# VH-VL binders against Small ribosomal subunit protein mS42, part 7

Target 1, 220 residues: Small ribosomal subunit protein mS42, of Schizosaccharomyces pombe (o74379)
Amino acid sequence: MSFQQRFARALDVGYKNFLSKDAVRNIFAYDNHLRGLVQKECKIHQTPYRVPSDLMVQSASDPARANLFNYSSQLVNHDFFFSGLISPERPSADADLGAINLKPGIDASFGSFGELKSQMVDVGNSVFGDGWLWLVYSPEKSLFSLLCTYNASNAFLWGTGFPKFRTNAIVPLLCVNLWQYAYLDDYGLNGKKMYITKWWDMINWTVVNNRFQATRIESL

## First folded at step 18 (VH-VL)

Design o4 (from i2 with heavy chain N35H)
Fold by ESMFold2, look of step 19:
Structure o4 (fold): chain C 220 residues (1-220), chain A 120 residues (1-120), chain B 107 residues (1-107)
Amino acid sequence: as target 1 above (220 residues)
Amino acid sequence: QIQLVQSGSELKKPGASVKVSCKASGYTFTSYYMHWVRQAPGQGLEWIGWINTNTGNPTYAEDFKGRFVFSLDTSVSTAYLQISSLKAEDTAVYFCARDFRTSYGAFDIWGQGTTVTVSS
Amino acid sequence: DIQMTQSPSFLSASVGDRVTITCRASQSISSYLAWYQQKPGQPPKLLIYAASSLQSGVPDRFSGSGSGTDYTLTISSLQAEDVAVYYCQQSYRTPYTFGGGTKVEIK
């Protein structure tokens, strides 16, 4: 199923109290444009076309294919971001159930979900330039933390290239898109803080928990 | 039908112990934190703490650490509050309450309350 | 600890009046606030969670607003059955704390 088909309801009605349908459609139009650019880069470099996550890994640390990395990494980040939101097709009634498994670790790392919200809003609003804010888990430290990545960089390949400042064995669980195109249409240049605040209420904690549980299996 | 049914009122002397039960029905007991809240006669509401019904791990407000103990029997979907070394100021109605939004902390279902009276 | 200051402590209004109850936190609580209604001899009943989200089955004459430290419960048109004590509660940081309550009566 195509990326746009997986989110057809969001394209039709948007995300209530978060992103209008026009904003969602503009973001997905850009996503589709990037998919075209990935195909073009694959032809230029004689690289067989594959899913964006494979292309991202294959082109990492290859300066000759920097464009392929940038485009494919952004597609991976888009998927992770939208897949972590409460779907308009699936109401929020059960989206919070996974939070019971996360709460002990969230409390230990941040104090509470409320304090995590405050930190994500403050850190995200303080980012200069385009990028992504991530909730990540460190199996080595048994703690959650926040990670900011800039431009097309992401948390999936953290520790494989510049910039390095975290433990190599971190696992991304949640992200928010801080690129201007994500919030400009609905919130304006001065509305980044409100955008992140509204995003908080759209987090599907069951999805976040599923991502976390896969990490716990690896740590055992 | 989702409900929390608590044990009946208790009349105790200072220094005694009491154990209040809270039996859940109509939902998956281990999917939601259980909280305990008290209300002294003519007074407002005071949060005692919570218990993670999946793991059994409790958290207490500082003023309640020591004498107040939460426990569970998941085989009968029941939470317990035990208070030891009872004092006159422990006289209150004790409520159990379900937290239906773990990421926000809001109590959608409350028990009917158990009156604990501590007097000589 | 986060102190929750609720005002007024007592309110008397006529049926049909717009009623406003204010809750102030001693620090920002990032909309981690709930409102409860409690009638005599009954447990509290959840009205609003996350500052502004209306609980299922609660009449839409109840609404919540606010951010940061200042929050408001509004009853757009007071009804006879709304006679109760109202409490706010923060869940931003343990210990969870309640406001002192607002007793609402009809003239």
Scores: ipSAE 0.822, ipTM 0.925, lowest interface PAE 0.9, mean pLDDT 90
Fold by ESMFold2, last read:
Structure o4 (fold): chain C 220 residues (1-220), chain A 120 residues (1-120), chain B 107 residues (1-107)
Amino acid sequence: as target 1 above (220 residues)
Amino acid sequence: QIQLVQSGSELKKPGASVKVSCKASGYTFTSYYMHWVRQAPGQGLEWIGWINTNTGNPTYAEDFKGRFVFSLDTSVSTAYLQISSLKAEDTAVYFCARDFRTSYGAFDIWGQGTTVTVSS
Amino acid sequence: DIQMTQSPSFLSASVGDRVTITCRASQSISSYLAWYQQKPGQPPKLLIYAASSLQSGVPDRFSGSGSGTDYTLTISSLQAEDVAVYYCQQSYRTPYTFGGGTKVEIK
């Protein structure tokens, strides 16, 4: 199924109490524009067109193809973000069932889910500019932590020799889109804090738990 | 038909022990934390702690560490609260409660309560 | 520990009245708050979770609002069956704590 097909219901009705259908449609229009830019970059660099995750990996260490990395990474980040949200038609109770497996580690790392919410809102709101905020797990440290990435950078290649990172492999579990296009339509320039606050209630903790249990992150 | 059914009321002397049971039915027992809450006569509600029904790991409020012990028998979907060295101030109604929103902490189903009376 | 202060402790109102109960936390609890109704001889019953989410089977005359430290339970049109003690409860940080309760009576 195409990216738009997988989220057809969200495009139709939006995410109640979080993002209007018009805001969702605008984000997906930008996603489609980026897909066109990826095709153009593939032609420029004589790179066979492939799924965004493959293009992201193969361009990650190539400064000559920085545009291809940025566009493909942003597409991967969009997929991860929307796939982690409660579906407009799925009950929120089902989305919380996976949290029982996460709570021991969340409590050990942050104190509580409530304290994690406070930290994500505070850290996310303090980011000046465009980027992404991630919940990540370190198998080496057996610990959850927060990670900010700038622009289209991501947590999927963190600690694998990818530039700008110092730690060994980090497993991303959850992200929130902090680019202005994600929140401008519904929340305005001054509404980032409220956007992150409303996003918190839309997290599908069963998806987060599945990512945690899998040892490997989807899309890598 | 989701229910928590607790054991019957107990009359105990100071220094004795009591074990309150809480049997769950109608849902997957290991998918939700179980909490214990007490209510002394004429008083409000006081949180005792929780137990992770998947791992069996308990957490207690500070005032309840030591004499209060949570346990499980997952084969019969039952949680237990044991209170040792009973004191008169332990006289209360004891509730088990299911936390149906692990990421928020909210108790949607409560047992009927078990009255523990401690008197000489 | 996070102290939860409910106001008022007692409330007397007529059937059909709008009733407001407030709960103040000693620190921000980020909407990690639930409201319960307790009738004599019964366990508490969940009305509202996550500050504003209405529990299934609870009449829509009940609503919750607030953020940060200040939270409100509203009964839009009080009914005779709403005579009870109401408690707020925070779940932001252990130990979980309850407000002192608000007894609601019909005039």
Scores: ipSAE 0.848, ipTM 0.935, lowest interface PAE 0.8, mean pLDDT 91
Fold by ESMFold2, last read:
Structure o4 (fold): chain C 220 residues (1-220), chain A 120 residues (1-120), chain B 107 residues (1-107)
Amino acid sequence: as target 1 above (220 residues)
Amino acid sequence: QIQLVQSGSELKKPGASVKVSCKASGYTFTSYYMHWVRQAPGQGLEWIGWINTNTGNPTYAEDFKGRFVFSLDTSVSTAYLQISSLKAEDTAVYFCARDFRTSYGAFDIWGQGTTVTVSS
Amino acid sequence: DIQMTQSPSFLSASVGDRVTITCRASQSISSYLAWYQQKPGQPPKLLIYAASSLQSGVPDRFSGSGSGTDYTLTISSLQAEDVAVYYCQQSYRTPYTFGGGTKVEIK
């Protein structure tokens, strides 16, 4: 199904206590606009049109195609963000059950879920400009940590040479959209902190755990 | 129907041991942390600690480390609290409680309580 | 350790009265706060979790509010069956800690 079809209920009623239907509609209108820009960039660079995640990878580390990267990366980030929320279509009774598998690592990395919340609110509110805040896992360190990316940058390609950084492999598990278009309508310019606070209650920890467990099945 | 049923009240002398059982029914035992809380006569509630029912790993409040031991028998969906070297100050009602929201920490189902009385 | 200071310790009110009980944490607990009701000879009963989320089966005359260090349990119209001791509990950091309790009676 299309991105809009997958979230039709959220477009109809919003996310209770988090985002109004008008705010959700504005985000999805921007997402649709970016899809048009991706098509234009593909024509400009004679790049065959593919799904945003493929275009993101193909255009990474290519300054001539920076626009294609930015637009496709933002589309991937949008999908990751909304897919991690408790769905208004079927409020999951099981949305918290995945947390039992995450709690030992979250406690070891942050002290508690409550302390993680405080840290995400503080770090997210300190982002000056537009960007994304990520919960990531490092298999090498066996620890969770927070990662802040600016503009359309993302945690999926962190440590792959874009933008020419060297780091250990990390696995993104969760993100929150800190661009003004995500929170301005419902929370205002001074409401970023409240937006992140309300977002916390919408996290589908079963989805986060599924993402975590998928990284652990690799064996040698 | 979700419930926690604890073993019966105990009368003990100082220096003895006691083992309180907490049998769960009506839900998947290994999906939720189990907590232990005590209440001395006429007093408030005091958290003892938790056990991860999937891994068996316990965590204790500092005042309860040493003499207080949590354990499980997942084949019968039962959690245990063992207290060794009993002291008069251990006289209390002991509750087991299910944590139904791991990301928040809240106890939706409690056992009926087990009174442990320690007197010389 | 996070100390939970609960007030008042004792409250006497009439049926139909609006009752408020407050709980103050020694540091911010980011709404990691639950409210329990305990009647004599019974285990505690969960009323509110995450500061403001009403537990299933709890009458809607109970509500929770607050953030940071300051939290409130409100009973909009006290009923005879609400005679109990009420406790707050933080779950922000181990060890989990409870307030000292508020005994509510009908006058």
Scores: ipSAE 0.841, ipTM 0.932, lowest interface PAE 0.8, mean pLDDT 91
Fold by OpenDDE, fold request of step 20:
Structure o4 (fold): chain C 220 residues (1-220), chain A 120 residues (1-120), chain B 107 residues (1-107)
Amino acid sequence: as target 1 above (220 residues)
Amino acid sequence: QIQLVQSGSELKKPGASVKVSCKASGYTFTSYYMHWVRQAPGQGLEWIGWINTNTGNPTYAEDFKGRFVFSLDTSVSTAYLQISSLKAEDTAVYFCARDFRTSYGAFDIWGQGTTVTVSS
Amino acid sequence: DIQMTQSPSFLSASVGDRVTITCRASQSISSYLAWYQQKPGQPPKLLIYAASSLQSGVPDRFSGSGSGTDYTLTISSLQAEDVAVYYCQQSYRTPYTFGGGTKVEIK
């Protein structure tokens, strides 16, 4: 299923109180552009086209394949970002059900959900340039933390799902897109803080919890 | 129908103990934090603490640590508040309240309240 | 602890009037603010959560606004049934704390 197919509803109506349908369409147009670039890079490097996550892993730490990595990584980040949002079909109350399992760890790590929000908004707003802000979990430390990556870099490279990078393993739980194209349409040049603030209310904590639980199970 | 039903009024002497029950119905009990709030006669609302209904882990405001104990019986979707060594100043209406937005901490469903009167 | 200063403590207005209640936190609470209505002999009723989100079933004459430390509950057109005590509550951090309450009466 294509990205556009998975988020067809968002293309039609956008995300209420967060992103307009036009903003979403522009973002998805960029997504399609990236996919085309990935295909071109695959041809250049005589690599069969695969899912972006596989291409990202294969091209990681290879300077000659930097473009393939960047494009693939951005697609992965993009998908992860939107997958973590409340869907137009899901009520907000349902999306919050996952929070009960996350609250103890969040409280221990940040003090509260409120404090986590404040930190993510502030850190995200303070980031200069394009990038991503992540909430990550360390199974080894049983600790939640924030991680900022720049450009198309991501938190997956250090995740438990990538055996090549097992040192200092972290698990991404959610992220916010800090690229300017992500918020300019609806929020303007000075609207980054508001964008992140509104994004917070769109987080699907059930999805976040599922990601959290999945990694815990794999660690058993 | 989603509701919280609390136990009846209590009259106790100083030094005694009381246990208030809060029975939930109409929703998945273990999916929402339960909060306890009290209100002294003619006074405002005071947050006592919460309990994670899934894990059973309680958190108390500092002023309520020691004599106030939260507990659960998940088999009957019931939360309990026990107060030991009762004092006159414990006289109040005690409410249980469901946190319907854990990520924000807002209470959408309340019990009807339990009046606890401590008098010699 | 975060202190919530609610004002006014009492207000009297006529049916149809616009009513405003304010709540100030001792520190920024990032919209972790709820408003409740309590009538005599009843438990509090949730009106607004996350500073501006209207609870389901609550009349749209109720609205919440604000950010940082300052928040407002507005009743656009006061009705007779709105006679009650109103409370703000912060949930930014523990312990959760309530404002002192605002008693609203009809002239």
Scores: ipSAE 0.916, ipTM 0.966, lowest interface PAE 0.4, mean pLDDT 94

Design o4 (from i2 with heavy chain N35H)
Fold by OpenDDE, last read:
Structure o4 (fold): chain C 220 residues (1-220), chain A 120 residues (1-120), chain B 107 residues (1-107)
Amino acid sequence: as target 1 above (220 residues)
Amino acid sequence: QIQLVQSGSELKKPGASVKVSCKASGYTFTSYYMHWVRQAPGQGLEWIGWINTNTGNPTYAEDFKGRFVFSLDTSVSTAYLQISSLKAEDTAVYFCARDFRTSYGAFDIWGQGTTVTVSS
Amino acid sequence: DIQMTQSPSFLSASVGDRVTITCRASQSISSYLAWYQQKPGQPPKLLIYAASSLQSGVPDRFSGSGSGTDYTLTISSLQAEDVAVYYCQQSYRTPYTFGGGTKVEIK
C-alpha cells in the first residue's frame, strides 16, 4: 500500500483541530514530488529504486549522493510523522492506551507528560530553520530524550541499525515536522508554537508504545 | 458497563489499619492507571497517589508516604489502599478513580467512595 | 507543588444564567487541567479534560478554556441540575492538585 493510500482518509478530511485537509493535501503533494526526485536521483546514480528507508541508508555519508539522501530521508520522516498521528477514522480514546507503558520512562526522563509537552513545544518553537524534533529512547541509558535534526536528517541513522553509531544508539519514537510547509497553511508564520501544541494532542501513544516495546525486545 | 465498586464503610480506632478495595469491571484493568483521592468531611479533594496497574508500581504524594500503601490483585481487577496507624485526620471518603487518558491525567470513572472514620 | 487557586468559592445564580468559574495555577500547566462536578453523596464527575475537551456524555452547555496559568469553566445556561461543587485539577506534574472548589447554587 502506497503512502497516499495509507493516509487516504486524512486527504479527505484532514486532522480535526490540527491540520486541514488542504494542508494535508499540500504536504502529500510535496511527498509525491519528493518521490519523483528520488526516482531521478536513482537514475543519476544508477541505483535501483527501493523503498525510501533503504535508499536513505545506502546514500548516508556519501556526499555525492546527498540529494538522494535528503529526498529519501524526508520521505521516511514524513511517513514516520504521519504514522504517529491518531487516525481520522479511529477514536482518540484508543490512541492513549499505550501511554501506560511509556509513563514510567517519561516520568523518569522528563518528570511528566506535561513537562514533556512543555519541553517539546518550547524546543520545537526555538528551532530556527527547517528540521525535525524527535522523542527518542536510549536502550543503553534506559532514558528518553529529545533530539533535534536539521533539514531532512533524522534520528534513524543514530539507531542500532547503523553500524557507525551502534554505541550510544537511540531509537526514534515520534517526531514533529518543523518545516515551514508543515504548519504555514493553517497556522501562519507565527503559528509554530500553536502548531506543535495542537500536534501534541494528535499523537498516537499506542503507536509510540509499539515502537518503544520493539526496542525493549531487542535489548533482551 | 464500566464501573469501579469500592468496599463498604469502615469505623476504626486510632492506631488501627484499614484496607479499602476497588474492583474494576467493564474494561481492561491493566490498561489504565488507578488513582486514589480522598475527601475529608466538608472539605475538598486531595490526591493521594496512583498505581500502575500493569507493573504494580505505586507513586505517592509526599504527605502520604509511609502509612499509605497501594496494591493490586490483577486476577480480580482490584486495587487496594491500605492505611496503617490510622489517625483522626484520616477520617474521609476515599475514592479510586480511573485515568482514562494517561497522557493527560484525567479521571473519567470513579468508585462510589469508601467512608473511613477514625474515632476513639 | 503546583497550587490551584479557584474562584469564586461560592456562586449563586438563576436558571439560564451564564456562569464562569476560574482556576489559576501557580505556574504554567500547559492545559493539563480537568474540571469535575460533584453532587452531594456522589463521587466527582469529569466534565472537561485537557482544559477544553468536553467529556463524552456531558452537556455542551459546559465548556472549558484557558492556557498557561489561567483557566475557566463556563456554563452557558445554568440548569437546576447543575447545583454542585466544581473542582479544577492539574495533572501537569506530581503531586496532582485540586482547586478549593466552587459551590454553585440556584437563586
Scores: ipSAE 0.919, ipTM 0.965, lowest interface PAE 0.4, mean pLDDT 94
Fold by ESMFold2, fold request of step 20:
Structure o4 (fold): chain C 220 residues (1-220), chain A 120 residues (1-120), chain B 107 residues (1-107)
Amino acid sequence: as target 1 above (220 residues)
Amino acid sequence: QIQLVQSGSELKKPGASVKVSCKASGYTFTSYYMHWVRQAPGQGLEWIGWINTNTGNPTYAEDFKGRFVFSLDTSVSTAYLQISSLKAEDTAVYFCARDFRTSYGAFDIWGQGTTVTVSS
Amino acid sequence: DIQMTQSPSFLSASVGDRVTITCRASQSISSYLAWYQQKPGQPPKLLIYAASSLQSGVPDRFSGSGSGTDYTLTISSLQAEDVAVYYCQQSYRTPYTFGGGTKVEIK
């Protein structure tokens, strides 16, 4: 099912208490525009069109294809962000069920879910410019932490310039979109703190837990 | 449908032990933290601690460490509170409570309460 | 420990009145606050969680608001069945703590 079809209800009614339907539609219109830019870049660079995650990885080490990386990476980030939200179709109680598996690690890393909220709001509001705030897990340290990335960068690839490299040192679990287009329509320039605060209530902790469980290290 | 049913009231002498049971029904027991809260006669509510029903790992408020022990029997969806070396100040109603929003910490379902009376 | 100061301790109002109960935390709790209603001989009943989220089955006349350290429970039109003691509870940090309670009665 297409990206827009997967979020048809959110496009129809928005996310109650978080993003209006008009804000959601504007973000998805930009997402669709980026998909057009990806196709254009693929033609320019004679790169076969593929899913954005493949294009992101393939273009990561090639400075001549930096635009293709940026557009593809932003599409990956959009998918990760929206897939981590409570769907307008699903009850909030089901979205919290995964939190029982996360709480021991969250408590050890941040003190509590409440302290994590405070830190994400404070750190996210302190980001100057466009970017993303991530909750990540380090298998080596057995700890969660926060990571900021700027522009279209993400937590799946590492490096501020080119070439970029895939890393398994951290595993992204959750992100919030801090580009102005995500919050300006509903919250204004002075409303970024409120946007992040309202976003917190929309986290699908079952999705976060599924991402966590899929990446846990097992003994050999 | 969803309910927590606690064991009956107990009258105990100082130095005795008591074990309060809290049987859950109508939901998946291991999906939610179980908390214990007490209320002394004519007084407010005091949080004792929680137990992770998935791992069995308890956490206690500092004043309750030692004599207060949480345990589980997940095969019968039951949580237990055991209080040893009972003192007169342990006289209270003891509630179990389900935390239905682990990411927030809120108690949507409470047991009916078990009155523990400790007198010489 | 986070202390929860609740006021007033006692409130008498007429049916139909707007009732406001306040709860102040000794530090910011980032909306990690719940409100409970307790009638004599009964366990507490959850009204509001996460400062402002109305629990299923609770009448719409109940609402919660506030942020940081200051939180409010409002009953927009007091009913006879709302006679009870009301408690706030923070879940921001262990140990979880409750306010001292507010006894609400009809004049």
Scores: ipSAE 0.830, ipTM 0.927, lowest interface PAE 0.9, mean pLDDT 91
Fold by OpenDDE, look of step 18:
Structure o4 (fold): chain C 220 residues (1-220), chain A 120 residues (1-120), chain B 107 residues (1-107)
Amino acid sequence: as target 1 above (220 residues)
Amino acid sequence: QIQLVQSGSELKKPGASVKVSCKASGYTFTSYYMHWVRQAPGQGLEWIGWINTNTGNPTYAEDFKGRFVFSLDTSVSTAYLQISSLKAEDTAVYFCARDFRTSYGAFDIWGQGTTVTVSS
Amino acid sequence: DIQMTQSPSFLSASVGDRVTITCRASQSISSYLAWYQQKPGQPPKLLIYAASSLQSGVPDRFSGSGSGTDYTLTISSLQAEDVAVYYCQQSYRTPYTFGGGTKVEIK
């Protein structure tokens, strides 16, 4: 299911115990706005419209294309964030099946899933301003870690570049949106911690595991 | 039907060994951690440890390291708990339990329990 | 180790009563708490996981709440079949630990 398809469904039902329909609608509106801005920037720079991930990579090293990068990057982040969530209907616990392959590494890196949750909630809540909190994997170190990026920056371009270039420095596995628009509707100005707490329960660990496994295969 | 079926009651002498089996059915055995919990007569529940059913890697609570050994036979979807050098204080009902949410550690399916009695 | 202090140890109430059992952890466990019901001669039965999530098949008269170190199991209307020993369990960190249990009886 595509990002847009997932959003379409979420627009109707929201994410139970996480995001209301209204919250989702606002996020969706912003996402569409960003898409429009990307198109505008493409015209300005005489760049053919491409998928946001390609545009992000293409514009990352060009200061003159900073807007294109930011808008594209934010779209990529949105997609990555929502694609890592269980379905809006929360149909099954199957999303947790992927956790079995992650648990040894999580335990080794953080001590436990509970400790990881606690850290993500605390770190996320401590972030001042807009940004993203990531769980990333380092194939070289065989360790999981947390990474915070600000504004539209992301973990994909962290270090040596985008995964498309097989830069195995770090692999993003999941992220949480820390932009205020992501949680204000349902949680208010002081609800960031609760937002992240509820987000934790929405993580699709099967998706996370797939991302984790994909990196391992590529490193072989 | 999802279920865990454990082996029958055991009566052992101090110093002996016992091996309790836990056979899973109705689900993918290697997709869920298996936990072991014991309950002494009239007492509460005590967590012994878990085993990764996919990798076979066990984790034990500190008090159970050494004499308690988890093992698997994935071909028959069975987990085993072996206790060596049995002591009277090992007398308890031993449960296997499936962790249905690995990310949280909650046990939704339990075996019926195996009574291990250690008596001279 | 994380200690789980469960209270009360014994509870006697009438059918239809609201019953509350409390579990306190020695440190924050970030909702990594489950509640179990155990009847004589039976294994424990999962009631609540992740502090407030009702296990499938469990009557909705059971509910869980709490955060940080303090958690509560509530039976909104106690039934005769609810006579059992109830346990909380933390899974925030190894070793997993259980509360001491609460024996619930009907008057």
Scores: ipSAE 0.904, ipTM 0.960, lowest interface PAE 0.4, mean pLDDT 94
Fold by OpenDDE, fold request of step 20:
Structure o4 (fold): chain C 220 residues (1-220), chain A 120 residues (1-120), chain B 107 residues (1-107)
Amino acid sequence: as target 1 above (220 residues)
Amino acid sequence: QIQLVQSGSELKKPGASVKVSCKASGYTFTSYYMHWVRQAPGQGLEWIGWINTNTGNPTYAEDFKGRFVFSLDTSVSTAYLQISSLKAEDTAVYFCARDFRTSYGAFDIWGQGTTVTVSS
Amino acid sequence: DIQMTQSPSFLSASVGDRVTITCRASQSISSYLAWYQQKPGQPPKLLIYAASSLQSGVPDRFSGSGSGTDYTLTISSLQAEDVAVYYCQQSYRTPYTFGGGTKVEIK
């Protein structure tokens, strides 16, 4: 199933109290544009088209494939971002069930969910330029932390998020898109803080927990 | 259907111990934090602490550390609050409450309360 | 600890009136605020969570608003059954703390 198909409902109705359907459509239009660019780069480099995650990994070490890397990486980030959101089809209550397994670590690392929220909002709002803000887990330290990446770079190459880069250094759990196109439609130039604030309420903590648990199991 | 049922009223002497039970039904007990809140007669609500129903790890407010102990029996979906060395100031209604949204800490389901009276 | 200052302590209004209760935190709590209704002899009932989210089953005449340190509970049209004590509660960090409560009565 394609990314667009997976999030078909979001295209129809948007995310209530977070992103309008028009904003989502614009973001997904950009996603489609990126996919086209990936196809173009694949042809240029005589690389068979694959899922963006594979293309990202394959192109990461090749400066000549920088465009392929950036486009594919952005698609991966985009997917990760939206996959971490509460589905318009699912009640929010169910999405919070995953939080119970995360709370001990979050409390230990940040003090509380509330403090984590404040930090993510503040850090995200303070970032100048395009990028992504990540919540990551360190299996070695058993701690959560925030990581900011710029442009299309991501946290997956630094940790166990992808099988090929399992260093056990960090595991990406969630991210927020800090690119202007992500929030300008609904929030405007001065609405970045509000955008991140509203994003917080749309986090699917069950998905986050699944990501968290998956890495823990693999580490055992 | 979703409910918390607490044990009955208690009358104790100073220095005694009491154990209040809170039985959950209608939902997955180990999926939600359980909180304890007390209310002295004619007074407001006071948060005592919480217990992770999955791991059994408790957290207490500073004023309640030592004499207040949370415990679980997951086999019967029951949380317990034990108060030792009871004092007159411990006289209150004690509530257990389910954390509806762990990420925010709001309590949607409450027990009916257990009155603990400490009197000489 | 985060102190929650709730006002007023007492409120008397007529059926149909718009009433507002305020809760101020000693520091920003980033919308980690809940509102509860407690009637005599009953446990508290959750009305609002996350500052503005209406709990399922609660009448829509109840609403919550605010950010930072200042929050409000509004009853758009007070009903006889709304006679109770209302509490705000912060869950931004431990220990969780409640406001002092607001007793609402009907004239």
Scores: ipSAE 0.917, ipTM 0.965, lowest interface PAE 0.4, mean pLDDT 94

